# VH-VL binders against C2 domain-containing protein 3 (C2CD3), part 17

Target 1, 169 residues: C2 domain-containing protein 3 (C2CD3), of Homo sapiens (Human) (q4ac94r1171to1339)
Amino acid sequence: SSGLLDVGLRYRRSPRTAEGVLAARTVSISVQIIRACGLQAAAKALAEREPALQFSATVGVNASVTTHLSFLPQGEQRRTHPVACSFCPEFSHHVEFTCNLVTQHCSGEACFLAELLEFAEVIFAVYHENTKSASDIISIESCKEYLLGVVKVPTKELLIKRSGITGWY
Below, E stands for the ipSAE of ESMFold2; O stands for the ipSAE of OpenDDE; V2 stands for 0.75 times the mean of E and O plus 0.25 times the DockQ between their complexes.

## First folded at step 5 (VH-VL; from B7 with heavy chain Y100W, light chain N34K; framework fv_levilimab)

Design K1 (at its last look DockQ between E and O 0.03; V2 from the best seeds 0.00; counts 0 for: pae O 8.1 > 2, placed apart)
Fold by ESMFold2, look of step 5:
Structure K1 (fold): chain C 169 residues (1-169), chain A 123 residues (1-123), chain B 111 residues (1-111)
Amino acid sequence: as target 1 above (169 residues)
Amino acid sequence: QVQLVQSGGGLVQPGGSLRLSCAASGFTFSDYWMSWVRQAPGKGLEWVSGIYSGGYTHYGDSVKGRFTISRDNAKNTVYLQLNSLRAEDTAMYYCARQPWKSGWSLGNAFDIWGQGTLVTVSS
Amino acid sequence: DIQLTQSPSSVSVSVGERVTIDCKSSQSVLYSGKTYLNWYQQKPGQAPQLLIYAASTRESGVPDRFSGSGSGTDFTLTISSLQAEDAAVYYCQQSYSTPLTFGQGTKLEIK
């Protein structure tokens, strides 16, 4: 199979000032990338097409995860540091995406964050990061990173659940 | 010297297929996102597809399910497989580089472009 | 999808004059202090070339007469003293979200 990723999503509001006045009309969506498991199956499947992965698919991958929200810029994606030589890496990584609660004049009308979250997703891409190592002169120079899998988690439940969403995907 | 050199265009009939190639040199290819942008004769620019350094892909609505972008980082080459071609796919196809390494970089603009490859779809 | 609308669609201007080209986005392209709006110049028979990125930053080698401004949804490309070689089509482009999109273009002709 393709493996699983243990993540958490939370809705966090902007803090108020000492006088109790809202300082800004922004909220945060907190994304936790906790751990993954079952990555050997994904690595073996990819190694059928990518000879550079054959050894890593046997002993462990250098896993890292990128994350981004589908309605935010793709350049705002975040990445964990790689966890070396594991098929069950522990990342314990946290990132926050700042979002405007309401956007004035979006496509000729106001656009609320809730409307974006109804159809949005948090996208996680899991990579094996290939380290450059000494190789025989007849070896082919390998790629820097290889996509192992993609996990998409709908954000719709954040509209309902105050404490957020957590679990394996 | 940074360069993108394209090949693979030509004349095809509707329903046919082609593969476009874009060979990169003068930079670390695996550090960059790559895109294809097309321009119908006498028309504006339309983004077609993009691929992240690690292989994650994106497609424009008009080409989803028909076109496939891929990259071979060992050969410093990005490809666009054009299937089920239609007359409206007739265009000059450009490959373009997007600077990216650890997130946002330079507005993620298309900073280097290939010379263009003409694809003509007609009977 | 983010739609970019340029105005004017074409303009015919004399050398030495000031030209402004507007680009309006259907959605803000500003996030966390970063603006995802870029400008390109395309001369006849050539590939597009990057002029301005992040709304206002000139790409290396671009003459000082080109400048970009604006915020959020409303952007302007200005050519302060037009030269004959500036005859081209100009495009704004957003890299905020996929699908990436271009404005329809503004054709700049020299009288």
Scores: ipSAE 0.366, ipTM 0.770, lowest interface PAE 3.5, mean pLDDT 83
Fold by OpenDDE, look of step 5:
Structure K1 (fold): chain C 169 residues (1-169), chain A 123 residues (1-123), chain B 111 residues (1-111)
Amino acid sequence: as target 1 above (169 residues)
Amino acid sequence: QVQLVQSGGGLVQPGGSLRLSCAASGFTFSDYWMSWVRQAPGKGLEWVSGIYSGGYTHYGDSVKGRFTISRDNAKNTVYLQLNSLRAEDTAMYYCARQPWKSGWSLGNAFDIWGQGTLVTVSS
Amino acid sequence: DIQLTQSPSSVSVSVGERVTIDCKSSQSVLYSGKTYLNWYQQKPGQAPQLLIYAASTRESGVPDRFSGSGSGTDFTLTISSLQAEDAAVYYCQQSYSTPLTFGQGTKLEIK
């Protein structure tokens, strides 16, 4: 299933002091998550296999979006707040990723950020948090997450443009 | 006996407000999605709003930002707050239950209806 | 939004005759083997009453002369032998997606 995810990317060279011999300077990659559309189709598709999603596939999903840079550790992943019961959620979310200009490979070789960005991507994943057919839930931790879709935006575009990069899926 | 009993409504001027109530009895109220459906004089049926036990709400485009649906499961009652009323909001308003919890039983139809409450918006 | 279009808008039929009312959906309302199309009867001065749900299942208490058929986007309500008390407006309604929508209604009069 496919939909629309409206995102913005910005690259800013802001020298920041970072710890480590090879990480003296950092830059910021700014990510904006604006809105998603067309999530009903994805929900319907999943509901074919998961009856627990039938209700949400009809009335609206509780959508959140995770953002991850492919060259950063998984722990650096960020997530939006969930937007409840909508197939076209508005997120208006902003996140900044601090990246080292120089990183060290496991081999001990230095790698420049530009080299990483040439082959890296920003990965967006849209999730639905199941609320058991909109029943009252006392704990959000009891909610099961379902992946609705994934959007990948190549970071190589950041080597050309400082800002104004948008993506759709 | 399963039933929905409505109250509220009446005559109001444009820009005014009303609050409708619908009291349920004879069934497990929290298991149902409660909706409001309205019918302008001599016209067809229009779904207005719905609310499930978890508090999820939906609205028709014509009433978004003006109407608010809510429910009190402890009182077995669903409400519709009508604000910024317009002449075109004049209608018989019905509350109705819709089963969603039991895996699409009854085709998610409105199987029980209230008796209706007349809302008249006129200067 | 899913639009439902009924035909005819009105019909006059004699007692004992067969009546068919059609409902066309702008999109399929079939999902996971189930059809989310319902029929309602509204008699003058009364609230609507559920007649048929899931396209073809009669609500409890509904006479056998009422039946629903169809799939996907085309649906039909049939009254096999019209009775005088069947004079009413009939509505189809989809519960496939929000917003929930109704057909414009079919007024059935007795000759």
Scores: ipSAE 0.013, ipTM 0.597, lowest interface PAE 8.1, mean pLDDT 87
ESMFold2 (binder alone), look of step 5: mean pLDDT 90; pTM 0.938

## First folded at step 6 (VH-VL; framework fv_levilimab)

Design M1 (from B1 with heavy chain W104T; at its last look DockQ between E and O 0.44; V2 from the best seeds 0.54)
Fold by OpenDDE, look of step 8:
Structure M1 (fold): chain C 169 residues (1-169), chain A 123 residues (1-123), chain B 111 residues (1-111)
Amino acid sequence: as target 1 above (169 residues)
Amino acid sequence: QVQLVQSGGGLVQPGGSLRLSCAASGFTFNDYWMSWVRQAPGKGLEWVSGIYSGGSTHYGDSVKGRFTISRDNAKNTVYLQLNSLRAEDTAMYYCARQPYKSGTSLGNAFDIWGQGTLVTVSS
Amino acid sequence: DIQLTQSPSSVSVSVGERVTIDCKSSQSVLYSGNTYLNWYQQKPGQAPQLLIYAASTRESGVPDRFSGSGSGTDFTLTISSLQAEDAAVYYCQQSYSTPLTFGQGTKLEIK
């Protein structure tokens, strides 16, 4: 959908103490979610099929962003705090993903992180939270979220650029 | 009561299309990832597709390009659009949830399953 | 893709006996201290139900006679004392990475 997300990705060494099975050396991939823009167009597009978004598409969305590395387990996904009533939210969010330098390939052979990064991507998803539905603290089940858009950033450039990957996507 | 209720199966000719639905109730739908798992008659379980809170969709190799998974959090429903159906797609299709939030469950197991929807592809 | 291989494919056991089912993964399903290996039971005509998650944690409502063990690439489901109602097909499954995959299943019959 419409809109842009300003993000930064960096490859950082993270020394860890070797403890048993977790003795593998690790690195960290640092992800910065700085800000988004153009979310009104996305909200308006969704409002065409979802009347509940008509008001938010006019005044502003309550935006949060999920982040996931494609080669990490599903449970490693992270989420920003929500930014209320804005089409250009500033998140200033920072998260680090711990990655093993060496893992096992499906063939049983060793696989290096560099091999994974060559074909991996960071997946960002921007959501709007309907606060009217969230007013019931007792029944969190009534909370509704709407996907505004998804951004996928290839990680292959992390293998080349020491400065990392930055920009609008 | 926590449950998943499925609909949309049936008999279809090869090359045809079907749309499966899975309606969730009794839990916070947005806090879970949703998947479809199928089982051919007399065979084992095969993961078909998954949609996660990050909006990412994933598919088994056998259905890539033909099946599409989607979710409507406002309706607490996950869908599977089956296009270009083949005889080998004949199976019982199950929807299942995976806990996402930390502290609910480790391993992201399928802890709740739908009752299943039979899809039969035959000329 | 991660392949899971179960053994045996089928087994017939008398009530009260101990049963073990093995599951081998083509690669480790351990990450950051969490094991992404699950066990399911499927009775005839029913949907699968979760027995064990995170390799060794019993799902709520699962009898104590069921237990899971193992780490890395080798896992085992154990039924300490088989009951008649335990006749079913058992599957291991990894939720470490997509595509999610199941073992081929182990059919457990009662003698």
Scores: ipSAE 0.565, ipTM 0.853, lowest interface PAE 0.9, mean pLDDT 90
Fold by ESMFold2, look of step 6:
Structure M1 (fold): chain C 169 residues (1-169), chain A 123 residues (1-123), chain B 111 residues (1-111)
Amino acid sequence: as target 1 above (169 residues)
Amino acid sequence: QVQLVQSGGGLVQPGGSLRLSCAASGFTFNDYWMSWVRQAPGKGLEWVSGIYSGGSTHYGDSVKGRFTISRDNAKNTVYLQLNSLRAEDTAMYYCARQPYKSGTSLGNAFDIWGQGTLVTVSS
Amino acid sequence: DIQLTQSPSSVSVSVGERVTIDCKSSQSVLYSGNTYLNWYQQKPGQAPQLLIYAASTRESGVPDRFSGSGSGTDFTLTISSLQAEDAAVYYCQQSYSTPLTFGQGTKLEIK
């Protein structure tokens, strides 16, 4: 609505890692969070209801993005480092979500994972986070965050587009 | 002092509505997920609803379509709107927080609970 | 939906004895090294209290006699030297997927 997020999604074979990884029965959904723009409008709209955001809505937000695949545990969300004082941050962030294959036909027919991907989404949430100073870091208090916007990208195009999905949302 | 203080319970007729409130203090409310958990008299715990990252809302099967969770971060308050109430909804309702950024974030457990609010659905 | 089944449903033991409560999940609650299984204690007339999170990690302030173990689908809560104040109902709970669910509870009584 008030901003855009530049992302990329790809269906990838899981790389072999440290011993014991069950790579043959898993695949990865590769998610790139490249950049955002237009965040000032979102920050100004939120500042009408959150006066503490008025300064940030004028000069720039400390943006970070969480990403989550809709059929995985909510606690498996991943998060970019914050980009300070910007309305058009560059994240250049890459995550992979390992997904187990379920029983599937060997002829290339749709598997159970493919059924999940038909209706699933990758959800991105863009936040403003308070910047911690050196003195604030000594405190064990949590950093206060404010939701700027949410973007949902359907995964169904991964079943069709072998090179993945890239673009602004 | 970290606490969750609940209000809004009471006696209501079948088909009626109530709104439960849970006011947080002593912690940064915005940084936590919030849930409602209920317990019918003499029964076990049942998760009712939760509100998670990005403001996403989720519901137990028995209340989906009838109950609505919401949060107001400016007021440090989570709400549960209970509509189309049935006798089976009679329970003690608890609000609880779920860390996802703190030292208890692994497991996303309910680390702080409210005192409970009784809802009785009877004619 | 993930169903959690606790055993036993009730147990009566003496102070100083060891108590074991099992929780079995209908589906694995493990993802990428993270286990979404937690334990709570509820005394009569009180709200539940967190004991163990992530299968095996004690919450701050919980006595050392409480421990959790298990993997994937099979989990155990152990009280190594029971005290009178441990009389309560114990619940396991998963946060792997919504709807979040609890076990049916295990009532622990002191003889």
Scores: ipSAE 0.641, ipTM 0.827, lowest interface PAE 1.4, mean pLDDT 85
ESMFold2 (binder alone), look of step 6: mean pLDDT 90; pTM 0.940
OpenDDE, look of step 6: ipSAE 0.030; ipTM 0.635
ESMFold2, look of step 8: ipSAE 0.590; ipTM 0.825
ESMFold2 (binder alone), look of step 8: mean pLDDT 91; pTM 0.939

Design M2 (from B1 with heavy chain K101R S102Y W104S; at its last look DockQ between E and O 0.04; V2 from the best seeds 0.00; counts 0 for: pae O 3.2 > 2, placed apart)
Fold by ESMFold2, look of step 6:
Structure M2 (fold): chain C 169 residues (1-169), chain A 123 residues (1-123), chain B 111 residues (1-111)
Amino acid sequence: as target 1 above (169 residues)
Amino acid sequence: QVQLVQSGGGLVQPGGSLRLSCAASGFTFNDYWMSWVRQAPGKGLEWVSGIYSGGSTHYGDSVKGRFTISRDNAKNTVYLQLNSLRAEDTAMYYCARQPYRYGSSLGNAFDIWGQGTLVTVSS
Amino acid sequence: DIQLTQSPSSVSVSVGERVTIDCKSSQSVLYSGNTYLNWYQQKPGQAPQLLIYAASTRESGVPDRFSGSGSGTDFTLTISSLQAEDAAVYYCQQSYSTPLTFGQGTKLEIK
């Protein structure tokens, strides 16, 4: 049921250029998805309700991870490619979300990015994807996926930690 | 073919409960986000609830705390549990599918709609 | 919440004429080159049907007389040569943030 995901988060401001101009109204939230472990327990638990997972729960899952910042559109989620047949996949994947330092939200008032980060989170969803046959490779959107677990990492520590947030979750 | 078939509506008293069902066929249900959208008689469309990637659930302000969306991927079905019903919840309830594609935007539009299920809340 | 305001609320026009429907968002619905603004058509007694997604892309099977355009806050649906079958209510809708919202609708009638 439980697994762990090794991730890193950084809040990056745009560097000042050689011309001495602070060129950014934007910053980036850099997300590193390093690796996962302990996926067999989750796969076995799910296989009790889904027979199609029984083989993968025994030999290894084709894991991929989606990443979403809670204040960005749901459609802006990002996804790693799957790592085949493993319960401890190594992703070594980098995702970058550009954000405005000042945004306006539904009430029309300006909202500073720091205010969003105070209560926001990065949401990671770990999936198993079916192994594709050569004849199925074109129909990516028809691939069957199974949710193995969800990890939520609060972003508030980015406001105070200069080196960012890293570790297992 | 692709379709969403709804059931579970009807007439209920204020304070009552119903569960709406939306059964999907003709597509890979697990790969899509699902939402409920309602329309009161003579009124416009109102998004009620959605269930998205990672199983995250979201609700409109008027139903938060009273309605619960869920999905059963083994049965290709999305549900909306309606509790503590009020007269203003009287509406046609639609389920709708939202496609998404990593690396390109589809606007996350509602591309396939169910036929609608009427919920009437009155004494 | 992102409010969408449509104009006009109602319009009555003849077959063959050009119709424009505007949708104004209270906030930008554009992120990283992706626009989260969609248009739907609802004929009397029917479920809504997707017409335009991502501001300007026609859904499969939608006649090319329908077109969408716009910026991050200002959007337009255009019907370039109105047909009798186009009598319906038209809604814009944003999927940028929850709660997802619709415009109030524009009723299009044929004289």
Scores: ipSAE 0.480, ipTM 0.795, lowest interface PAE 2.6, mean pLDDT 84
Fold by OpenDDE, look of step 6:
Structure M2 (fold): chain C 169 residues (1-169), chain A 123 residues (1-123), chain B 111 residues (1-111)
Amino acid sequence: as target 1 above (169 residues)
Amino acid sequence: QVQLVQSGGGLVQPGGSLRLSCAASGFTFNDYWMSWVRQAPGKGLEWVSGIYSGGSTHYGDSVKGRFTISRDNAKNTVYLQLNSLRAEDTAMYYCARQPYRYGSSLGNAFDIWGQGTLVTVSS
Amino acid sequence: DIQLTQSPSSVSVSVGERVTIDCKSSQSVLYSGNTYLNWYQQKPGQAPQLLIYAASTRESGVPDRFSGSGSGTDFTLTISSLQAEDAAVYYCQQSYSTPLTFGQGTKLEIK
């Protein structure tokens, strides 16, 4: 697998407001998706199996990145805007995930967020949407996305580093 | 001026055939989906078919196997070949363009329409 | 297939009054933050015209009195102050999946 994703993760405490019982019980995980590089190799590899990607593998991919926290429901997944025709797309995307300090996600028992984060990961998936296919979709359901790569970043370091996690993955 | 001008249609017997044409002007034809939408007398709108410059085609279930959509990009024209016509195919047929850009929020709406062509299938 | 159901089927309203037309979809038409629900106006003897796309964005040239709202499966077209020229049939339409489908239409008459 070739390609890297530049990302940043930060743990932020929600401000305690007098009105917000909920604010006291939640924190935010801030995710920054800055840029990707080296996507051509991934596209070429995929093009061997998908002839429709031959052109994109040569000129550039239409890339978007999905972000998912492993302990959150699938519906909480977020996606960047697409960057067209580039093997080194700059996303400059920022998203925040609200997380409960205490959740019942662990088999009905109360589980602290810290326990979840110790074993959790942020999953980034980089997708390509073929230019021709993207233009040829009469409906969104007809849209075909191709997975170029997946990056998994462990969240355990968020428990140790107040500055967060940054770097290329 | 952006416009779609339709031609063809008319009266035909059941089992007959017609060819509809829709000529586009004032915009880059190849960048758009072109669709046909029909409306039976006194009824609502029904999507019939769509085509993109890349060759992708789609059809409504009621016309599959009988209707064929095509386009000539050099002439900026979209066609609808109507075969094996039935009485229930009687309708005003509209051509419409459907803009789509990757990552766009345009909702794939029909933003420009032709003036319509009446097709009447009757014995 | 996605079914769109409009309500009411017909309505008569006086000039200057507020009008709301509802459209319910059989499933969500939301994808990647975009809503693929459009509204059209069709006046007698004319082709349909696009009013609203992406649930809430007015097409260029459409008067400010027209607005679209809603999310998920429930959508509304609103005319804040009805004018005489607004007499028409209004359709919602989804481009989320094929076949593309329209609501049955709402006939708006002026009292």
Scores: ipSAE 0.027, ipTM 0.621, lowest interface PAE 3.2, mean pLDDT 88
ESMFold2 (binder alone), look of step 6: mean pLDDT 91; pTM 0.943

Design M3 (from B1 with heavy chain K101G S102R G103W W104G; at its last look DockQ between E and O 0.03; V2 from the best seeds 0.00; counts 0 for: pae E 4.5 > 2, placed apart)
Fold by OpenDDE, look of step 6:
Structure M3 (fold): chain C 169 residues (1-169), chain A 123 residues (1-123), chain B 111 residues (1-111)
Amino acid sequence: as target 1 above (169 residues)
Amino acid sequence: QVQLVQSGGGLVQPGGSLRLSCAASGFTFNDYWMSWVRQAPGKGLEWVSGIYSGGSTHYGDSVKGRFTISRDNAKNTVYLQLNSLRAEDTAMYYCARQPYGRWGSLGNAFDIWGQGTLVTVSS
Amino acid sequence: DIQLTQSPSSVSVSVGERVTIDCKSSQSVLYSGNTYLNWYQQKPGQAPQLLIYAASTRESGVPDRFSGSGSGTDFTLTISSLQAEDAAVYYCQQSYSTPLTFGQGTKLEIK
């Protein structure tokens, strides 16, 4: 797929309060989803398998993006609002994930966030919502989502760069 | 200039058939959902049928099984085949385009209409 | 099917007066933050013309005296100062689901 996603990732330390080291138990990972481009190629590819996407592959997709940190539970996933009828949607979406500095692994061993971030990734999934041009909606449940593409951004650079990670992926 | 120009129609006996045409110009035809809307004399508007660029079709209950909507994207034309016509099908038939855009920008409204074609079904 | 009911069915108003036309939907026409309710004007012997889309947005070229409002299932078309050329039949229409449906129309006459 020729699609790209413009994103920004930042590591934000919680302010140290006078209450000591115990107050800084969490940090925030800031995620910005700015825009996507080149989604038509992805849509056309899918349309070969899904005739219901033929129209959208021609005029524009209804795109939304999910964001997930690989070391967080699936329930922490976030999603943008959909942008209708575009192959180059602008989302201008911002989300923050609260992360514990120390977490317990399934094995019961303590793991530091830095260790997690060294091997972790932020997973973006771009979906098309098939609303049948919003005129064939019989119920919200009738809407189908189609995966246009997935972008994985390694978080290891957040440990090195205070400015964060930015760019097209 | 963006426009829809209709042709066809006329007087037909019950049980007869007609074919309506609607030619589009001034815009990218394939980017729009095309519909037919009819209006019986002295009555309100009734949606009849719609067709997507990808070929999906929809019909009002009153015309299902009798009317067929189609489009020729190469000719920028939408058609309505009227079969098994009844007296109650007598109406002015309009073609209209339905654009899709960013959320909230167009509302899936009929923004351009043809001039209308009169269909009269009478013995 | 979604039914749209307009009120009044007909009204006669003098030039310069305010006019309101109501449209009630049998169910919500809201989807993903967008309202799929439109208003049309049809003058005698002419095709309908789009006035308002998405409940409250004026179509290009439509005079400022026309406005749409409402949410959920209750919608209103307002003409702030009626002009002689506004004599027409007005229709609300939903594009939320097929079959697409229209209100029965409101005939506006000028006194």
Scores: ipSAE 0.024, ipTM 0.605, lowest interface PAE 3.9, mean pLDDT 89
Fold by ESMFold2, look of step 6:
Structure M3 (fold): chain C 169 residues (1-169), chain A 123 residues (1-123), chain B 111 residues (1-111)
Amino acid sequence: as target 1 above (169 residues)
Amino acid sequence: QVQLVQSGGGLVQPGGSLRLSCAASGFTFNDYWMSWVRQAPGKGLEWVSGIYSGGSTHYGDSVKGRFTISRDNAKNTVYLQLNSLRAEDTAMYYCARQPYGRWGSLGNAFDIWGQGTLVTVSS
Amino acid sequence: DIQLTQSPSSVSVSVGERVTIDCKSSQSVLYSGNTYLNWYQQKPGQAPQLLIYAASTRESGVPDRFSGSGSGTDFTLTISSLQAEDAAVYYCQQSYSTPLTFGQGTKLEIK
């Protein structure tokens, strides 16, 4: 497997609001996407099938990262800014996902967030975004993205490590 | 014009296999998630499978382990491989697109549907 | 899995009348200000067509007699002045979590 992603995960209790009790029942899962490295090998592997990627595989990719928490809607995924022309981009990006401490299953039974975190994952997808073109003639091609890799970080360690999870994955 | 054109249906025996295809045109295919939705004769709609960000694939419980969704962005095409087919898989199969990321949440609704492809599983 | 229950299962009304169709979700489909509840119309022999998304926003080209409303788990589709061409089956649908699910449908007939 090629490439690594440097990330951090923390959970933080939401501050109290004017609504009181409901706001006190929420936490934020804080996700930091710090940087990546080693993306050239992934880019070269994809360039074997995709000619448009060949140049980027030699000079640098325009990397961006999506993040998604496995039990939340897919439409709530978040995305970093792209970092141009690098195989070792620095993102320094931060996102937060609001979660209730107690949730309901479809049967009506209460479920604690801790139970969800035992089997949940934060899913990171690393993309190369094709270069932006000033010409409208090639706008379809200029909007292409290529998946370089996927990183899944289990959330169960958040139940143990109060200061969070950090490191290369 | 935006459209989804489906192919690959037909008659098949129980235990058999088919591959359904859905070719997209008139929009930037890579900007959308794609799903398959089926409707048994005289019945309601059932979501079958979707392919989302990162190549992430999702399946309804009734087809998990038997069906495989994939996409080929170079050909603007999404596929559904149907394996180990059963009589209860007989249905009209629709492909549908979902707004994604760049277009905001938009309820992640199925805003464009293919014409449907009939799959019949019989002895 | 999120279950959606529609009521009524069928309804027969005259042109010009008002129709309401309810959809109840087994759990909230609201997250961070985004509602993952949609409505579709399916006429005989046709693919479904998107009618309303995000609970209350009409899809382009949908007449203003169609409206949607709701609060997290309880949603309503309203047709304010029914036309003959509105005879169809109506489905609610959630995109909150996989598996994505539909209500069982409501058949609307014109008297």
Scores: ipSAE 0.266, ipTM 0.731, lowest interface PAE 4.5, mean pLDDT 82
ESMFold2 (binder alone), look of step 6: mean pLDDT 91; pTM 0.942

